# Ledger of designs, part 4: VH-VL binders against q4ac94r1171to1339

Target 1, 169 residues: q4ac94r1171to1339
Amino acid sequence: SSGLLDVGLRYRRSPRTAEGVLAARTVSISVQIIRACGLQAAAKALAEREPALQFSATVGVNASVTTHLSFLPQGEQRRTHPVACSFCPEFSHHVEFTCNLVTQHCSGEACFLAELLEFAEVIFAVYHENTKSASDIISIESCKEYLLGVVKVPTKELLIKRSGITGWY
Below, E stands for the ipSAE of ESMFold2; O stands for the ipSAE of OpenDDE; V2 stands for 0.75 times the mean of E and O plus 0.25 times the DockQ between their complexes.

## First folded at step 4 (VH-VL)

Design g10 (framework fv_libivirumab)
Fold by ESMFold2-Fast, scan of step 4:
Structure g10 (fold): chain C 169 residues (1-169), chain A 123 residues (1-123), chain B 112 residues (1-112)
Amino acid sequence: as target 1 above (169 residues)
Amino acid sequence: QVQLVESGGGVVRPGRSLRLSCAASGFTFSSYGINWVRQAPGKGLEWVAIISYDGSNKYYRDSVKGRFTISRDDSKNTLYLQMNSLRTEDTAVYYCAKSGYSYGFKYYGMDVWGLGTTVTVSS
Amino acid sequence: DIVMTQSPLSLSVTPGEPASISCRSSQSLLHSNGYNYLDWYLQKPGHSPQLLIYLGSNRASGVPDRFSGSGSGTEYTLKISRVEAEDVGVYYCMQALQTPYTFGQGTKLEIK
């Protein structure tokens, strides 16, 4: 079936030296979240799971997306700005993650990160942010966000595609 | 060395203002949400406020809303707490504490703490 | 606000004996993602608090394996299998499910 998120991933590698070792100890992983679409089903499912919630699922959700690289600490997680009242929110969000490539042993450590990327994922969590009037402030405090869906994009192809990964997931 | 160092505490009268600072070193400051937690003399811990890694989200306990403002300057690796309209019940040691983890609006696992700075509000 | 209640508020333990501290929340701390947003902290006399356990049962870096956390929903327990002299201090549970984050009253652990 159709993907939920239109994303782009790119991996910027340091040039190799004459001996086959990497010149720099860090690499940059670029993540773009262009848009989400088809959030109607997720919104309906949320309303059924949380029947006490009074939000306008018929006009859209207040969506935001968190990005987590599976091999980095959770504290390195990033988040988009929320987009109000849409089932197809456009984020145009771009962030970069700086990752340690090697420690004390150049070739072996460089291969270690590449090996991690073979089995790693970029994890996108899509949330509805419950926005209430000032009179309903207590309801906001109890449940500020609700999970709409999770999208996992394998990083394996970042090792073999110089142009990166782009498409719906 | 991963470290947080608070400063700016002092003795003030009710109604006055103080600005606390928390200087971070040894970790990527811009990647983490950071809390202010206080402890009144002889009492337990009380959470005060948090700021998200990018500064876009700020949350406060109800008793300080409208009086305290949390902010950060990532270029200086420094967290701030602007405390206005201070009350005697704000008397406490103020700690800054890094949340090691986040998931949505949930910031948890405070793994690095400063030594604290003392704020005394007395008439 | 979520209210956190600890019991006991104080306990005395002979070195080498086990200790158990309970924490109850006024609302479930189990999120739809399957995690329990409950942390445990220790404050040794004259020191800053330190993290022991996060997400109910995960031991923080550098924390000895004699410490363990368990529980789900509204009922949580911190266990120390063999109490040592350096474990003296005040133990706090804290919920991070929603703001304002709230601590329990604290449990003071003393050595006999």
Scores: ipSAE 0.000, ipTM 0.501, lowest interface PAE 15.2, mean pLDDT 79

Design g11 (framework fv_libivirumab; at its last look DockQ between E and O 0.07; V2 from the best seeds 0.00; counts 0 for: pae E 11.5 > 2, placed apart)
Fold by ESMFold2, look of step 5:
Structure g11 (fold): chain C 169 residues (1-169), chain A 123 residues (1-123), chain B 112 residues (1-112)
Amino acid sequence: as target 1 above (169 residues)
Amino acid sequence: QVQLVESGGGVVRPGRSLRLSCAASGFTFSSYGINWVRQAPGKGLEWVAIISYDGSNKYYRDSVKGRFTISRDDSKNTLYLQMNSLRTEDTAVYYCARGPYSSSWYRYGMDVWGLGTTVTVSS
Amino acid sequence: DIVMTQSPLSLSVTPGEPASISCRSSQSLLHSNGYNYLDWYLQKPGHSPQLLIYLGSNRASGVPDRFSGSGSGTEYTLKISRVEAEDVGVYYCMQALQTPYTFGQGTKLEIK
């Protein structure tokens, strides 16, 4: 119920190519997943419904975070490695997402990207992993991952803040 | 261009066999589970089978277990459905549909479908 | 098997008006990971099915904003805020929680 994530979002241009003009069409969205805290409350709440988690809710969770950008192809979500046995894990994880625009405005790509960022979100999901069933990815019922919390960060502030968005959510 | 193309349909008598193929292009085939879904004439959609991205897990609806076999050849980017002991109720358009990415819990649904291949089983 | 029940089975809508389709499952589709494993598909006349909504409420790529999905557990709703002529077809819900994956009976949407 009360977990917090310390994250950072920034945009930057891709390196220039030999043609020079191609780099103006792409943008890298840099996502930092720095740390979390307050996960014990979430773990205890979950343990009321999931008895297998009662030990972890007392001693610490094996936390990992997934990142989903609403304006990228759906197969591009990313995941941290788990941090073992902690209610305040330090991830220090950095990912970059390269955006390929699907429509080019006659006066420039920057206007299209600005429209995209105005309504988009970065979605972070924090999980506890008890054990993984590596042999049966189709039957999600056998997964031993448990959702501790979800954080959604709107990307519209990237239009104004050149240093990006950072803080606890 | 992301695409799935089915082939191998036809008209056969009950008790015979057919092998359907689904050719994939424009994406990393080996990263996705793939489904077969069918639709009898004038009826709704019916899920038939799925194979995991690495081929290690295969699931079937009860009415086809033991008769149908799903398989994949990643070197050819091709999915197969071997259909033995065909019955008149197997008459349908058969679609292949892209399914789960790798081992991800985050499922995008069946986001790419083929045009279908028609199987008619009649005496 | 998880039984999926759609209502209504047929729907006639005046262009520009909203439409709503319900889907009920015989078991909860909410996983402990917090997601509802319910998809919506549209099959236009003479075409293959196309994905509209996945995981209960997420619009698939290229799907207009007038489509939205909601619900949790055993009850789900697909809404079209303003029906257009291109929306004609049969709408299916499907559970993707466990095999065998199962579809609802379909809801035929017509313009009247």
Scores: ipSAE 0.000, ipTM 0.558, lowest interface PAE 11.5, mean pLDDT 80
Fold by OpenDDE, look of step 5:
Structure g11 (fold): chain C 169 residues (1-169), chain A 123 residues (1-123), chain B 112 residues (1-112)
Amino acid sequence: as target 1 above (169 residues)
Amino acid sequence: QVQLVESGGGVVRPGRSLRLSCAASGFTFSSYGINWVRQAPGKGLEWVAIISYDGSNKYYRDSVKGRFTISRDDSKNTLYLQMNSLRTEDTAVYYCARGPYSSSWYRYGMDVWGLGTTVTVSS
Amino acid sequence: DIVMTQSPLSLSVTPGEPASISCRSSQSLLHSNGYNYLDWYLQKPGHSPQLLIYLGSNRASGVPDRFSGSGSGTEYTLKISRVEAEDVGVYYCMQALQTPYTFGQGTKLEIK
């Protein structure tokens, strides 16, 4: 809520032969992460409780964005490269999510993508990695990220605007 | 405009030394870890060493430990590889490749590569 | 050291047809943070390697959407939906979970 995320969403049918019994067609949800703005406010807010972020809140954050469809497995989450020292990072990142038109629930019942999209959302999370406080060791466990903000876009919008959704969210 | 340019390659005899350089431009050099990756003639890629963004951490493949030293001069935007006690198996094209941003160690791949410099160790 | 094994080592593909390259690691590359530390690189003939995929499934900047990475744990796949002439080269997977970083043997892709 402290910043804006400029994104593009497109819904395209991508006829593919599905592996398995359902042999269903697939669609592609294309997500373009263009830029984020106004991240300083978020950084300043965090700096109030994280003194190590005071410097970054002043000069710029090292931002990356994760993208996830709420109805897909966690492993399908995607992440942009980081953009260094900016409150208005431009990512120019493009992600495609392949979705089956028909999926099976754990119960074994078929579920149509349209039903999923009615209640699902695209989740964007903007993270900062503090370069001043993080220990530079080989272990990735030492890396610390700070969540600057989360943007959620209802996928039902794609049901209405199949040609794409663009703008600030 | 973001680029890495290797230099210092040449032909040397076994046991000799060579120093490679990698000049960076178009990005904040001091914010990135940098790798050396080599490729023997007709062979695959082989990771050699990495230096952290601030130079505080260095890691090497076992076959070069004690012989190679990776270092950097941020004031010159330059990465170095001092190669001592060279062996015939060190013969390769040596690439420098931009690695992790700051203290991430590795997340986003080696996204910038130089054109490489050739090192030939032969009797 | 983590051993990376690619298959096949060579692949000849008709333009427009799909291609698939497998990469296996001797241990899981899935980190506790939920990401798989597996990269894919392409080295075109006479060129330096270039990054295609990072963290298992993320396309690098400028990489066409016909390239996709998938997999988790010890099994990974690079797919090209429609091979083009410009896709000729040697593809490498690389684990970045721990040093030493290790590459697969490489897969040479040629056009029929």
Scores: ipSAE 0.032, ipTM 0.687, lowest interface PAE 4.7, mean pLDDT 86
Fold by ESMFold2-Fast, scan of step 4:
Structure g11 (fold): chain C 169 residues (1-169), chain A 123 residues (1-123), chain B 112 residues (1-112)
Amino acid sequence: as target 1 above (169 residues)
Amino acid sequence: QVQLVESGGGVVRPGRSLRLSCAASGFTFSSYGINWVRQAPGKGLEWVAIISYDGSNKYYRDSVKGRFTISRDDSKNTLYLQMNSLRTEDTAVYYCARGPYSSSWYRYGMDVWGLGTTVTVSS
Amino acid sequence: DIVMTQSPLSLSVTPGEPASISCRSSQSLLHSNGYNYLDWYLQKPGHSPQLLIYLGSNRASGVPDRFSGSGSGTEYTLKISRVEAEDVGVYYCMQALQTPYTFGQGTKLEIK
């Protein structure tokens, strides 16, 4: 549901000088994930779905968040570090995505970033991680995660609002 | 333009060494694990090795353990495969292929492949 | 090691007709997180392999919608709804659940 994730999005050109802005072929989209809150309902649902997990939903969840810009390749997804034992985890996470202003097709067709942002979204997926083994990021079996919720934030206003998009979603 | 380019292949005799390189461009190299996959002439694909995005985890197929070493130099956006004590059965085209993003359990497959570099081990 | 078995090993189809390739794993590729760690790749003659499907059923970027993946656990299927000349090549399934990652033997698709 809306109101679970406190986020901020900004559209920035690099470099910041007037001459550099005009010459730049790329822009930066910054994404800030400050905190999540109200994860009790999702935790309760997870405990009911996964009874064999012997998971206590009264203590909190081990939450991490993935960020995906819908118009970028799926492999460009970013992820927060997990925050243990909390229903209101504080991430204080900041990442930058470098995006081309104009994408060229081999046929010579151009697609402008402003056109993509009109219909695109930032997709946040909130997970619970449940493992006591040493992390092996190649081994799927050694680390387990469970989806708690998904938050989608439209990018349409990034070009209109200089202050960016901020708030609970 | 996202790409991987292999180099370093050649013809060597059994017992010799060869070092392969894989140069990455168009993406944040330090955020991805990278695989080596080989294909013997007329045969199927065979996974060889993987290195995690941070270099902390390295895994190999059993037949190359102790002989091959995977490594990366993020300052040069380059992956390496040091191949020692080469055998005739190591003869293949060697591909590098982009692997997992960071520590994500949502895997996007090997979505970027190089053109390959040929290694021939012949007596 | 997980063993991957493909069938058939070769098939010939008339352009515009459908094609189906099966892949079986020696153990379940369904993880407790709900994902099936099975990918499909295509290698066209003289080319590098390319990703078609990841996590069992997700079409990779740039892959035409005539390709689809289905299945769960130990049984998976790749379907091509209308085969075109450019689809000729060898198709491989691969498990990415655990190292060593393992490929099937490959299925060669030819046009009649």
Scores: ipSAE 0.133, ipTM 0.549, lowest interface PAE 3.8, mean pLDDT 83
ESMFold2 (binder alone), look of step 5: mean pLDDT 93; pTM 0.953

Design g12 (framework fv_libivirumab)
Fold by ESMFold2-Fast, scan of step 4:
Structure g12 (fold): chain C 169 residues (1-169), chain A 123 residues (1-123), chain B 112 residues (1-112)
Amino acid sequence: as target 1 above (169 residues)
Amino acid sequence: QVQLVESGGGVVRPGRSLRLSCAASGFTFSSYGINWVRQAPGKGLEWVAIISYDGSNKYYRDSVKGRFTISRDDSKNTLYLQMNSLRTEDTAVYYCARGTYNWKFLSYGMDVWGLGTTVTVSS
Amino acid sequence: DIVMTQSPLSLSVTPGEPASISCRSSQSLLHSNGYNYLDWYLQKPGHSPQLLIYLGSNRASGVPDRFSGSGSGTEYTLKISRVEAEDVGVYYCMQALQTPYTFGQGTKLEIK
């Protein structure tokens, strides 16, 4: 496949009640990140931008992936554990976003979730990560990350495909 | 419903032990780092410990290091805090709280909190 | 440890009026990635704490737009544009730049 990430997206909602209303006011949006592949080109490009990383000495990158739903604030992002020293890391990562059917845009305005999903996307950012060895404390300053690539998957298809969205992106 | 429920609190004498539990439901527990935060009667919030989503990293406030141990059992969707050598200053309501995002095991934006469980250490 | 200092420690406000709470850190909470690692929490009487603001200025899900966070480095402010009765409680800032995470002493907001 020509894509960077092998992902799966599913949208689950409650069935309608006898009165024709949804049984629950929440839905689950599940995101699976199975693996990334073909990171050699991205690593080469990164090494040219950041020579101090000395990628010529490694057989891979320490890759992690962030998942961001474009209609949610940055704090709702999720991240995989980094997979060390690989150009084809396997994450086997699953994360769920529990959303209200009538949700609040990050601006504070109420919106129907279906209206947001028509124009939204799931944004995957792939990073190379370096960290210093463990100590009695951990600081955000001890964590360095370098962008390898970005994958955007539109959410519109989640409204019309019951089986979800699966494949390389 | 996304929720955390603490249990295991009680009244004990100084030097004794208690184990707190925090049961998670309504979300994928294994994807989140979880914090313990305590509050002494009439006092402010005090961060106690964190465990990373994979259980590989654990950090504590200095006053509980060597006495408290944070752990998790993802097969049971449960977080634990083993509290040994308890002191009167450990008297507090203990909350577990989910971090919304872990960047290299740090979390910010604790968006889901339990109702708390009360620990009283008294002679 | 990073020390967090809040002011004022108590505040009494007439409903509909604005309120402002300040938080100072003993060292900068601004990371090289451009984010300020400062969160704001509200604890209503008899309730668990709830997240209001994360990363300095981002409203948590379900938080009304009358709440806003601002500031950078060592000086942060939480503002409520129009205080409502349900806003009573104790407000805490917390730094999430490094462990141990540390809270301010809390600011009690009461209605006149």
Scores: ipSAE 0.070, ipTM 0.587, lowest interface PAE 5.4, mean pLDDT 82

